# Designs tried in a protein design chat: VH-VL binders against p40099. Part 1

Every score and structure here is a prediction.

Target 1, 211 residues: p40099
Amino acid sequence: MATKQLLRRQIKRVINALDYDIIAAESHTISQAVRSLIASANSRRVACYMSMDKGEVTTGEIIKNLFQDGQEVFLPRCTHTSESKHFKLREDHHPHLIFHRMSSLKMVRDLKPQGPYQLKEPEPHIEESDILDVVLVPGVAFDIKTGARMGHGAGYYDDFFQRYKILHEGQKPLLVGLCLMEQVASPIPLEKHDYSMDCIVCGDGSIHWFQ
Positions, changes and structure headers below are counted from each chain's first letter, unless a header gives other numbers; antibody chains aren't numbered by Kabat.
ipSAE, averaged over its two directions, is called F for ESMFold2-Fast, E for ESMFold2 and O for OpenDDE. V2 adds 0.75 times the mean of E and O to 0.25 times the DockQ between the complexes of E and O.
Where letters were taken out, [cut] stands.

## First folded at step 1 (VH-VL)

Design b1 (framework fv_bermekimab)
Fold by ESMFold2-Fast, scan of step 1:
Structure b1 (fold): chain C 211 residues (1-211), chain A 122 residues (1-122), chain B 107 residues (1-107)
Amino acid sequence: as target 1 above (211 residues)
Amino acid sequence: QVQLVESGGGVVQPGRSLRLSCTASGFTFSSYGVHWVRQAPGKGLEWVAAISYDGSNKYYAESVKGRFTISRDNSKNILFLQMDSLRLEDTAVYYCARDEYDFWSGYYFDYWGQGTLVTFSS
Amino acid sequence: DIQMTQSPSSVSASVGDRVTITCRASQGISSWLAWYQQKPGKAPKLLIYAASSLQSGVPSRFSGSGSGSDFTLTISSLQPEDFATYYCQQANSFPLTFGGGTKVEHK
């Protein structure tokens, strides 16, 4: 019913008004559920986003747990095709995402804010990801009935998933959306090359699987 | 050199009010959350109240809700605690502390003031 | 509220002893726990954050371990300056809560 832009604005208004204690409590619940899910899947190579201060599930606890449990951890760096050797998916240069291997929790803690959004990001010279078993995916909103995801509008994650599919002959990692209860929305309008999640983990600890 | 200096403590009667102040120096005060933590004589530490870096979020221990108000003035690097309806149970040294909030570590206190004593005459 | 239980409330020790202090949270707090040292008449001093990360300037004889609900502070070889009261603090959520303290005193 609503355009993506209008729905994104409406949901961001709600989420930005959330008390930090609510975000922290739901993020802790999600962290426990994610830990169990990854263990059950016997996943080795896990990409996780670096959480912002507001508007999404915080990932610090998840990243600590991944290192504690012996997974290989990959974090994103936002870049642009004009600055990278990576191929363009469209006619003009566009933003794209590269995941880099983190060797320790200390390496993650020592990351400096950089890039277009001033997020803590890996340095460009660090080992780039190849095959990933799981990608923990951020978003503005998620549809727990369909697996649909609404991102911030820059297209970094959808571009990454499309590029990954091309580079790995149609193979893809398990896409796990992390969702505060206040980020649940249905229906979510989908556009060309929007990727749906395989699984969504919500702030109440519920896990929703999609075919 | 990070410093936090509390003032405003003293001897009061039950039911009265006091305002505590904490003056910060040696760091960008407006970039940090700050807290009040108290300690009754011979007892342990009790967290009292917190205020976010921009003053938009305030948190209180249940024992002080409705009686205490936390505020800050970022232009003067000062943290305040307005204490109304004071009770004998509020007798304590009151510390201000800077939070080094980190999503890897949560809320922890890397620097503390020397404390200011709030007590009752009889 | 998350309740923090420290044990023991006091321990008598000699210089060179290994001292172990435990802290239990009433619910899971991952690694979001800090340890503080307090000497009589002084403000608390941060020793450890994130359950196991040593604060800059703190001697390596101090170490922290644990995750979830059970945490330990260890002093591997007690020094004269270590006779003090130690507090754990859950760093996870508001209201922030401290353990009751453990006094490390001379035998």
Scores: ipSAE 0.005, ipTM 0.462, lowest interface PAE 12.3, mean pLDDT 85

Design b2 (framework fv_bermekimab)
Fold by ESMFold2-Fast, scan of step 1:
Structure b2 (fold): chain C 211 residues (1-211), chain A 122 residues (1-122), chain B 107 residues (1-107)
Amino acid sequence: as target 1 above (211 residues)
Amino acid sequence: QVQLVESGGGVVQPGRSLRLSCTASGFTFSSYGVHWVRQAPGKGLEWVAAISYDGSNKYYAESVKGRFTISRDNSKNILFLQMDSLRLEDTAVYYCAKDLGEYSSGWYFDYWGQGTLVTFSS
Amino acid sequence: DIQMTQSPSSVSASVGDRVTITCRASQGISSWLAWYQQKPGKAPKLLIYAASSLQSGVPSRFSGSGSGSDFTLTISSLQPEDFATYYCQQANSFPYTFGGGTKVEHK
């Protein structure tokens, strides 16, 4: 059986080599499906990741659609427990993801690369999220048979989901994975602290529900 | 220069139909949701209907549901409100309003037309 | 439907006065609230969106505050052009609803 690290490397090679036109076409299809999904779920508070220029589903169209449809939009910032008011789940793991409210599409467009990974992220002083209805989740690979997700290995999203669940007395948002067809993999080896998706939306427009 | 211009209002008899139009200019009409909001003489504002930027989603106030139909023609920059089975309580100035849209995370109305009056003979 | 209650229904004020208008939602609406100004015979004008964001071109004497169910519009120093009716509007859920309005009248 392939190890999680080997599988992650194999999928990353494929997605990093994808033509922009393939990513754009699949991202557009996903954006249409996500828009319908959010509308049917009556969701108002939506967290969405800021997409990189390559290697994953792009979220620019999704974010534009969220503002057009009157959703409250939240974007992530990667941080460390020493820089935040949030508690540690474990002593050796300091990944810390905070979602911040975006007031406008212009605010999103004006975000500067910052932090250790130089990602376009909200400033630390911007309003932090409380309750979220939906989180649109990035990943390296997704298993459309089980809902399993493989991240980049830092554990930011899994840490956030566990802290959220603790702080909200067992309640959590709907976790929606966004998946290029080239990111579909089965089986995905799961580790103890990995969160599975409630729903995965794929580049062919298919939507896969779990539980 | 952003402009919204309503037309089609007038005097109507109860039970009849009327079609309102709103012509938009000065912005990319196909990129924004648009609304109809009415105001009865001497009364407050009442939201009536909304249509998403591409026409895929339509919303109605319960008082007009099944009687009014909102639509848009993005090629001509026109918003429509088809009003069927008109009632005396539909007497109002009807405004079309542009969603703030790309500037905000909620549906707020940044530009309004001057309004068109719908009233009844009896 | 979410009911929006404005207080007071009218207020008499003089130029230079601080005017405060309140708006209460029957349910929590987070910060999904706008304030509009309407003068007789004219269409409403957006002043504030997302509870506290000042619309471009609106004078800084206008400010909004609040979250959840209780919201306030403040005019720090009333000017002659500010005599008008003011409406709050929730944008949390359909149907969108407006408050009953507050008329700011010359004392």
Scores: ipSAE 0.000, ipTM 0.461, lowest interface PAE 14.4, mean pLDDT 84

Design b3 (framework fv_bermekimab; at its last look DockQ between E and O 0.03; V2 from the best seeds 0.00; counts 0 for: pae E 8.2 > 2, placed apart)
Fold by ESMFold2-Fast, scan of step 1:
Structure b3 (fold): chain C 211 residues (1-211), chain A 122 residues (1-122), chain B 107 residues (1-107)
Amino acid sequence: as target 1 above (211 residues)
Amino acid sequence: QVQLVESGGGVVQPGRSLRLSCTASGFTFSSYGVHWVRQAPGKGLEWVAAISYDGSNKYYAESVKGRFTISRDNSKNILFLQMDSLRLEDTAVYYCARDSEPWFGEYYFDYWGQGTLVTFSS
Amino acid sequence: DIQMTQSPSSVSASVGDRVTITCRASQGISSWLAWYQQKPGKAPKLLIYAASSLQSGVPSRFSGSGSGSDFTLTISSLQPEDFATYYCQQANSFPLTFGGGTKVEHK
C-alpha cells in the first residue's frame, strides 16, 4: 500500500536522523527491561537480531547480557528454500529467515557481513534453531495500542513466524518488539499475513502486553 | 563530535608511579571498550591494555602485565591507566583509543586522543 | 603472541604513483586486520578494517586485500597528503599487535 509505504518512509527519515546518544540511551533502557522480562519468563532459548549501525534499537548490550545470564543465543540469516532445503509456504515465495545458535560472544564478534542486506550473519553450516522461547523482533514502527508491527517490507520475520507455527503444531515463541520512542506509530495498517507482537518494549522502559 | 583527551603524562623517576586519564565526549562512553596504545619516540605503535565497556574484562600486553592497571569510571566518562614500577622502556606517547564497535568490540581503533607524553628524568 | 611483519620499512614515491604495502601475520588471523595512517605529530587514523572495508571518510584510492596471514594495502594514485607512516594491526586475539610500520617518503 501507498499509505503503508509513505508511513514507512516518514518514520525511517526520523529514526535515521536520530543522534546516536539518543538511540544508545533508549537501547540501554530497553536492554534493562528485556533482561528483566527474560528472567521473569524463565526463558532459555532467545533469538535476537543483529542491529544495524543506525535506525533501530541496538542489540549489542542485550546479546552480551544473554550470554552473561546463561541463555542460549540465536541470530538470524536470510536465505532461500533452494539453499536451505526447507519447505515452501507457497510456490512464488522462497525467501525466509533461519536462526542459528551462537556458542559465545567471540563467535558473534567473528560474524562477517553477508547475504542480500550485508548484515553480520551466521554461516549456513552452523546449528539451526529448533524450539525458541523468545524472539526479539526488529521493526520500522510499532503500535503500542494494538501490538501491530511494520517491518522493512521484505516479510522475512512474518514468514519465519508462520513457518515456526507450522513446524511446532500451532505453537510459537513469545514475540517481543523492540521500539525506540520515535518508532511508536498508531494506527499501523495490518495485512492478513502480518504478525502482531505479544509484547512491545519501548525506549522509555515501558512494556506493553497484548492478548 | 567524538573526542578523547588524555592527561596525566609528564616527567617521572624510574620506579615511581603515574596515573593517566582519558576523558571521552560526544558518544556513549559506557557502550564501548577502550584501549591504551603507546609509541616510543621515533618508534612504532604498541598496544598496551584494553577494558570492556562495563569494566568486567581487562587485557594487558605482556611487557606491562603486573605493573599497569586499566580501569574506567562510566559515570564520569573517564578511562584510567595506573602505571606502577615505571621503567625507562615505558617512555612513550600514550594514546587513548575507542573500539570501533560497541559492546563486543572488533578491536579496531576508530577514534584516538592526541596522546600524552611520559618521559623519565634519570 | 601474533607477530606482524610489514614490508617494506620505507618506500620512496612520487605523486600519482601506485604504492603497495604488505603485512604478514605469524599465524592465521582470518580477516581481522586493520590499516592505519599516521602523519608526523598526529594520532593514527583508521583507513581499512576487516582487511578490505574502507572506513567512512577515507578516499577510495585506498584499498585493502588479503586473508589468513598475507595482507596488502594499496594506494592507487598517491596524493601529497598520503606521505605518512602506515601500520597494520591484527584484531584476531589478545595481545593485539601492530606491524613495524612503513614510511611513504617523497622521491
Scores: ipSAE 0.029, ipTM 0.628, lowest interface PAE 6.8, mean pLDDT 89
Fold by OpenDDE, look of step 2:
Structure b3 (fold): chain C 211 residues (1-211), chain A 122 residues (1-122), chain B 107 residues (1-107)
Amino acid sequence: as target 1 above (211 residues)
Amino acid sequence: QVQLVESGGGVVQPGRSLRLSCTASGFTFSSYGVHWVRQAPGKGLEWVAAISYDGSNKYYAESVKGRFTISRDNSKNILFLQMDSLRLEDTAVYYCARDSEPWFGEYYFDYWGQGTLVTFSS
Amino acid sequence: DIQMTQSPSSVSASVGDRVTITCRASQGISSWLAWYQQKPGKAPKLLIYAASSLQSGVPSRFSGSGSGSDFTLTISSLQPEDFATYYCQQANSFPLTFGGGTKVEHK
């Protein structure tokens, strides 16, 4: 726990200090690699995230490409079981992610900052995802040797993956981590509830497959 | 406040060279792609060239390819257009413009300079 | 190259009128389309991007619609300051290209 927290702090410090140009360059490279990856896999239902200012791979170009290439695009919203009425895995009012269908790039552009973190999230009334082919996963750090991902600590994505498997008879989408070079770290301590990535796409264009 | 200011225009003779500059302020210049767009007197808009945020990619209209060179100095917030082998048909007001959607990789122009005029001696 | 055909080339209208300008791309450009307004002696001003997104600070009387190859700029109620030349521009691929322009003139 302590080790993980220290690593998060360290990585975040580095990432927050990165020049926008570096993030942009790596994100562009990642976008191209992701586009090719999705095309080669003939994936049609893709969950992504709406990137914010700094600290992660920017996803604007990725999202644009998804729409341009005709994929169905889904973006996440942070919610709670008390609001979403989803089944409980743990306690009442449990935080979890719901992915919503973005019908157009305009819809994405029109998203408004919401919630305590002022994230651009879909509205609750928007259609929820069912089957997903690929989930593009953000992270604080990635282990390109093992596929391990370290999130921000809230466990939203791990929870989602767990929920997805339950709802889909043990099946899960391809989990693709989007990783800036500065987010590469090893080893990353994992807990039992943590999900590793099937693939990690790095800022240098390298693609790492696992399992 | 975002501002782009073109300079370097003037009267030239055919076959000569001219270098235009565009000085940017009010935003992180190095984070944005920038373009040159020109407009002949009484005519429409014509895209001329583009350069990515870090200068790694350059794009040119066929009409200027091989003659014009776009470049930038991010340390000084300046965009350049080196125009060689100038032709009469190059007569125009030359605008520099900023990409509006750098993160999406779309090429809309949300801010423009006032333009600088390039004309030829009779 | 993608050719952008804009129509009409000019339109005479009065204050309060609904004005519609059309832009057609020679091939599909999805929603990668912008509209600009240009007044004499001034640089163009971005009005609409991504076919239908209103640029910040632009009056709501301006709207854009369309996708694929056919696009429309609409001024719901023309104001005195709206007399100008309007251009569409595809942002799909290089070379970037503009429509021929539509001059909105006073009737």
Scores: ipSAE 0.032, ipTM 0.610, lowest interface PAE 3.8, mean pLDDT 91
Fold by ESMFold2, look of step 2:
Structure b3 (fold): chain C 211 residues (1-211), chain A 122 residues (1-122), chain B 107 residues (1-107)
Amino acid sequence: as target 1 above (211 residues)
Amino acid sequence: QVQLVESGGGVVQPGRSLRLSCTASGFTFSSYGVHWVRQAPGKGLEWVAAISYDGSNKYYAESVKGRFTISRDNSKNILFLQMDSLRLEDTAVYYCARDSEPWFGEYYFDYWGQGTLVTFSS
Amino acid sequence: DIQMTQSPSSVSASVGDRVTITCRASQGISSWLAWYQQKPGKAPKLLIYAASSLQSGVPSRFSGSGSGSDFTLTISSLQPEDFATYYCQQANSFPLTFGGGTKVEHK
């Protein structure tokens, strides 16, 4: 079994043993830290994700706060180069993300489950992102000493970051990992093409910066 | 409507070769690991081989290692099992099965084909 | 390799009976355990994954429990369509392995 699968199973076991009230409390703390981070950076264009029902930082409060504070909000859609007609980064067609602008909190609340993970996702026709200031990044595990992130295995975010850099002369947005305390792990095995975070916001409200 | 359909089974003689195919439809084949599982007549289930979603990792039961080769063609949604140096103990119905979780895989089998029989004649 | 031992090898039961099948792993496998149902001439069907999670479309009369090395599949009230052979399977490590099966048959 691959090292990432072993770590995923370890974290899943821990998270499944948590009272959901603990996850909710950590997610609230994270939302307040993220709000402060966004304000202090005076960031305008923020990509966030739609959290799953279980097993990760919930993002409902974060998204609500972004709209309340006047940010432009972008949410992801999981797709595949064979359908999206976006350029390939590998020889074979492969999965990738497209971020779409959400014009209102109502638009977000009206989203329906779609795609291979049955996540609430924007409709394909909605305006795609261009420049982003901050991307709030999910993961299975985060290393708060190094900024390393272990994703879900499809490479969605790592593909997006590489794609973004190609389109924007090697530049990338600020990458902010959102991490329950129980998702902190060290060491995290990294593979070729794995992107590290610029900072990680943890369930206790701490913010860890890397350079 | 997830569907897996095996083909290529038949009656062979020991020491010969067969290639099994499994054609997938109704899901994004290239996102999922896939497996071969066999069942000798009147017997239980035996896992045979697995291949990761992108084909980069392959795993085999010890009883078939060195004789069987798993492969996939993601452009055509086909899983293969090349079976060389066949032995009497390889007599079984061979199923292809999808891993229940894309990417990493959790190694539970949520969809199975109907199976294809490999057997021997004297 | 992790050996999976199922008990009993068969059980004779009537519609309405509570049926319990056990599976023991030779090593700890946490909750990485699945249960399958198989009827003659058909492919297996996933019932339970992760020891206790019910697969979509499977009736709630099926339940799974256990962690570590001892696992149980329970059918709370046997229905006519439940006469079949049941297999456990560990998903902890390669090679993936199945129990020997438990045939649930009409009295």
Scores: ipSAE 0.015, ipTM 0.624, lowest interface PAE 8.2, mean pLDDT 89
ESMFold2 (binder alone), look of step 2: mean pLDDT 95; pTM 0.963

Design b4 (framework fv_bermekimab)
Fold by ESMFold2-Fast, scan of step 1:
Structure b4 (fold): chain C 211 residues (1-211), chain A 120 residues (1-120), chain B 107 residues (1-107)
Amino acid sequence: as target 1 above (211 residues)
Amino acid sequence: QVQLVESGGGVVQPGRSLRLSCTASGFTFSSYGVHWVRQAPGKGLEWVAAISYDGSNKYYAESVKGRFTISRDNSKNILFLQMDSLRLEDTAVYYCAREWDYGDYGFDYWGQGTLVTFSS
Amino acid sequence: DIQMTQSPSSVSASVGDRVTITCRASQGISSWLAWYQQKPGKAPKLLIYAASSLQSGVPSRFSGSGSGSDFTLTISSLQPEDFATYYCQQADSFPYTFGGGTKVEHK
């Protein structure tokens, strides 16, 4: 566990120190690759994260492209089982994500910071997602040899994937990790409850598939 | 028992150089990121520099960037701070500190400190 | 840089008192906050990490709370050994920054 925390720290130092121009250039390259990927997969219902100001692939261009291409767009909200009334994976009311449908780009642009992380999130009364074709997944680090993902440690996305699988009879969406070149790390150890990506799209435009 | 011991402090003249060392024992030094934190007499704590567990990443406070160089020797369990172009405002006790065991949320072990001061 | 504003700068207290120290970050830092105790002539000692987690060996009278930008360190019943200076520190991003310190002194 100490080694995993050391790796997370080392990569966070690198990504938090990246110039905006580097993040913007890699995010643009990723946006083009993601657009092609979603079109090729005939994916209609796409969940995407709202990017932070720095330290990760920015998703503004991706979201704009999804609306232009006629996709149904879903964004995450951090919640708890006591608020959401969803079932507990753990007795202690484990935190989890709910994806909510966005009807327009204007709706996305009008979102206000909410919750413990002050992310621009949908309000809780907005339509919750049912079936998703693709989830675009953020992370601190990705292993392009194995598909392993290291998150920030709160477990929101891994919890969501497990809940989704239970609710949808073992089916899951295509999990696509978005990775700045500076977020590539190997090896990333996987723990029992961690979810690996099906696909990782990197800042150089490369796409890595796993099975 | 985890220990960090700083050395190399002393009295210097402005514009000169000084090299600080921090010797680690009681833990696997090569597995931890380590930092330098200073405290001017009667003042608060100020973060100075950091180095990753393998030495590949280094970070500096703006006030010392370009003048100080952090390095480590994992074979000898030693952390270094090379201080060039020293200024009167660099007067402080310099502590080395180990990143917390379960992440970098803070520093779980600190050395006793070594004083850097100036003659007129 | 993230600025850490700590208040009050000093507090006069008696053994058995409840002491509360606050720390405000100039931007959101989630739970990337630690609290330290420092006695005169000594190195700082870690009390709380991740905003609310008690470090091993630290008495249970110490507690931390808060997330985002506003944080609090509480000593529920001050003991003689608790007279010291306390510092908050953000570990969200470099450069790491400390609060200005709060001196807890005898009335």
Scores: ipSAE 0.000, ipTM 0.441, lowest interface PAE 15.2, mean pLDDT 85

Design b5 (framework fv_bermekimab)
Fold by ESMFold2-Fast, scan of step 1:
Structure b5 (fold): chain C 211 residues (1-211), chain A 124 residues (1-124), chain B 107 residues (1-107)
Amino acid sequence: as target 1 above (211 residues)
Amino acid sequence: QVQLVESGGGVVQPGRSLRLSCTASGFTFSSYGVHWVRQAPGKGLEWVAAIWYDGSNKYYAESVKGRFTISRDNSKNILFLQMDSLRLEDTAVYYCARDFYDILTGYEEYFDYWGQGTLVTFSS
Amino acid sequence: DIQMTQSPSSVSASVGDRVTITCRASQGISSWLAWYQQKPGKAPKLLIYAASSLQSGVPSRFSGSGSGSDFTLTISSLQPEDFATYYCQQANSFPLTFGGGTKVEHK
């Protein structure tokens, strides 16, 4: 069997069983560390995911802090190259991720569930991101020894990082993984199109930097 | 519309060098890993080397490691294979091939498009 | 390295025949297997990837099956354009390896 798929299944079982109070406490700690990190890096354009109801670091506090501190906030929408008219990474049309600019916390609050995963996503006509300084990256598991990340299996974030690098002459934003303590795993198998994190922020407040 | 065109093959002497090129068109070259696969006259296919889409990682078959170097120029859509210290057993048609990538399933390391090949042979 | 063994090395067949080709891996490769068709003097063409997924544009008479170590390519009703050599290839790990090929010839 594929080792990565088996590991993903095993870790999801642990995460889905976590008590909300544990997720809330670790998410608060991560939010404080992320706020400090973004300020120290003098980052202006920040992409952040909209967190699901459970099973991952919650991002509501992070998003509120980004607006309070004057950063430009971008949220993801899952789409398809046939709909978006963005370039294909292969011969056939395929799914991909676009980040859209949010003008206010109220705009974020008013987002409605939509798309294949029924996540609160921006509407397609909203301003698309260009340059990003930082992307806060979700995942199923992270390896704090190597920077490796395991996503949900659809490859949306790895696709986005490939597209971004192509469009920006090999440059990329700072990739910051957000990691509950219970999502730490080692080793995580990497495939050639997988992106490692530049930095992982964990539920105990620790920050791990990678080359 | 996807095309891969190899060039640079020819007749060589043992111990000499050759550089093969593969020019890509009809797709975003910088988005795909690419491979070299060879086939000796009347024999089967043998994988030779691979390079990631951004040039950051390279793989080689043990028989060519230390003698062959794979590289790419994404600005010109060209894949290269520098072949040093050539041996008689390197006689083959050399194909460049595009790496299959399926974002949804993560399937890769299959060859969905191939060039027409360029022949490397030795006199006599 | 993972060794890929194909059988038979050749098969004589007529138009309309069902043809089956087998491929055995020296260790488990899950479903990380592809099948290619090669006509004389031409480059190979991808037929099937991930053991059983038909590549776009490939006729439905081609099908693949198997998992683990044993795999089969089936041509349900051989057509004149199907006389060719067929290769399996594992994508489980580097180095990537091919089977020795099976030549489908006219009777």
Scores: ipSAE 0.000, ipTM 0.446, lowest interface PAE 15.3, mean pLDDT 85

Design b6 (framework fv_bermekimab)
Fold by ESMFold2-Fast, scan of step 1:
Structure b6 (fold): chain C 211 residues (1-211), chain A 122 residues (1-122), chain B 107 residues (1-107)
Amino acid sequence: as target 1 above (211 residues)
Amino acid sequence: QVQLVESGGGVVQPGRSLRLSCTASGFTFSSYGVHWVRQAPGKGLEWVAAISYDGSNKYYAESVKGRFTISRDNSKNILFLQMDSLRLEDTAVYYCAKEGYSYGYDEWFDPWGQGTLVTFSS
Amino acid sequence: DIQMTQSPSSVSASVGDRVTITCRASQGISSWLAWYQQKPGKAPKLLIYAASSLQSGVPSRFSGSGSGSDFTLTISSLQPEDFATYYCQQANSFPLTFGGGTKVEHK
């Protein structure tokens, strides 16, 4: 097994064994830090993820705060080029992530579990994102010394960042990793197509910037 | 409906080659790792090979290393197992199986295909 | 490689019985264990994942417990459709390995 895969399993085991109270407390701390960060960055268009996985920071409070503060909110859908009609990054590469505009907190609450992952996903006909100011990024592990991120292994977020950069002439949104203290790991081995975070917000409220 | 269908099994002679296929439908095939698991007649389950969602990582059981090659075509939703230098001990029903997503791409299997039999003539 | 030892290899039971099957890993696998049910001539079906999580659509009479190296599958009140072979599988590391199976058969 690759070193990255071993590290992924080790972190998942730790997170899955954590008490609900620990995850909730760290997620609340992260939510407050993220709220301040978005306000200070004057960010209007924010992509966030729907937390249905035990291996990550919960995002319900963040999403509620984004709507309360008047942000435009976007949530992800996992798809492929035959459904989305989007271009292929490589000849044999079809999976990708699309963010869709959520008009209200009620719309988010009304999302039903869909697809093979049974995650609450937007319908494919809903308005797709164009320009994003900030993407709040999930992960299995983060390196707070380098900004490196280890995802779940499918590469959806790294694919999205590369597509976004191509479509926006080299521009990208601010990439903010959300990290439980138990997800901090160093070093994280990077593959050619992996994207590092611009910023990582941790469960103790600390914010780490990279350049 | 999430479904996997194997094909390509049959009767072979020792030392020959055979290619198995598994066609996926009802889910985003290119998002999941997929595996081959075999079962000899009257025996238990034996994991054979795995391929990551994008085909970049491949894993093999020691008993098949150097003889079997796993590959996938994400544009056609097909998983392959190329079996070279076949031996009598390779006699089995071969199942393809999809990885779950309980904690993010964990290696437990739902669904499984119906299986395709590989056997040998005298 | 991680060896998975399943016991017993077979158990004779009657409808209504409580059936317990155990699985032991040769090294620690945390909660990275799944249980499958296989009926003659059919593909296996996932019953339990992550040692104790019940797969959607599986009856509540099935339960899993354990962590580390020792795991148990329990059927609280055996039904006619439960006569089958059961397998554990570790998902901690490659190569993935299965237990030898436990056949639950009529007394």
Scores: ipSAE 0.000, ipTM 0.451, lowest interface PAE 14.6, mean pLDDT 84

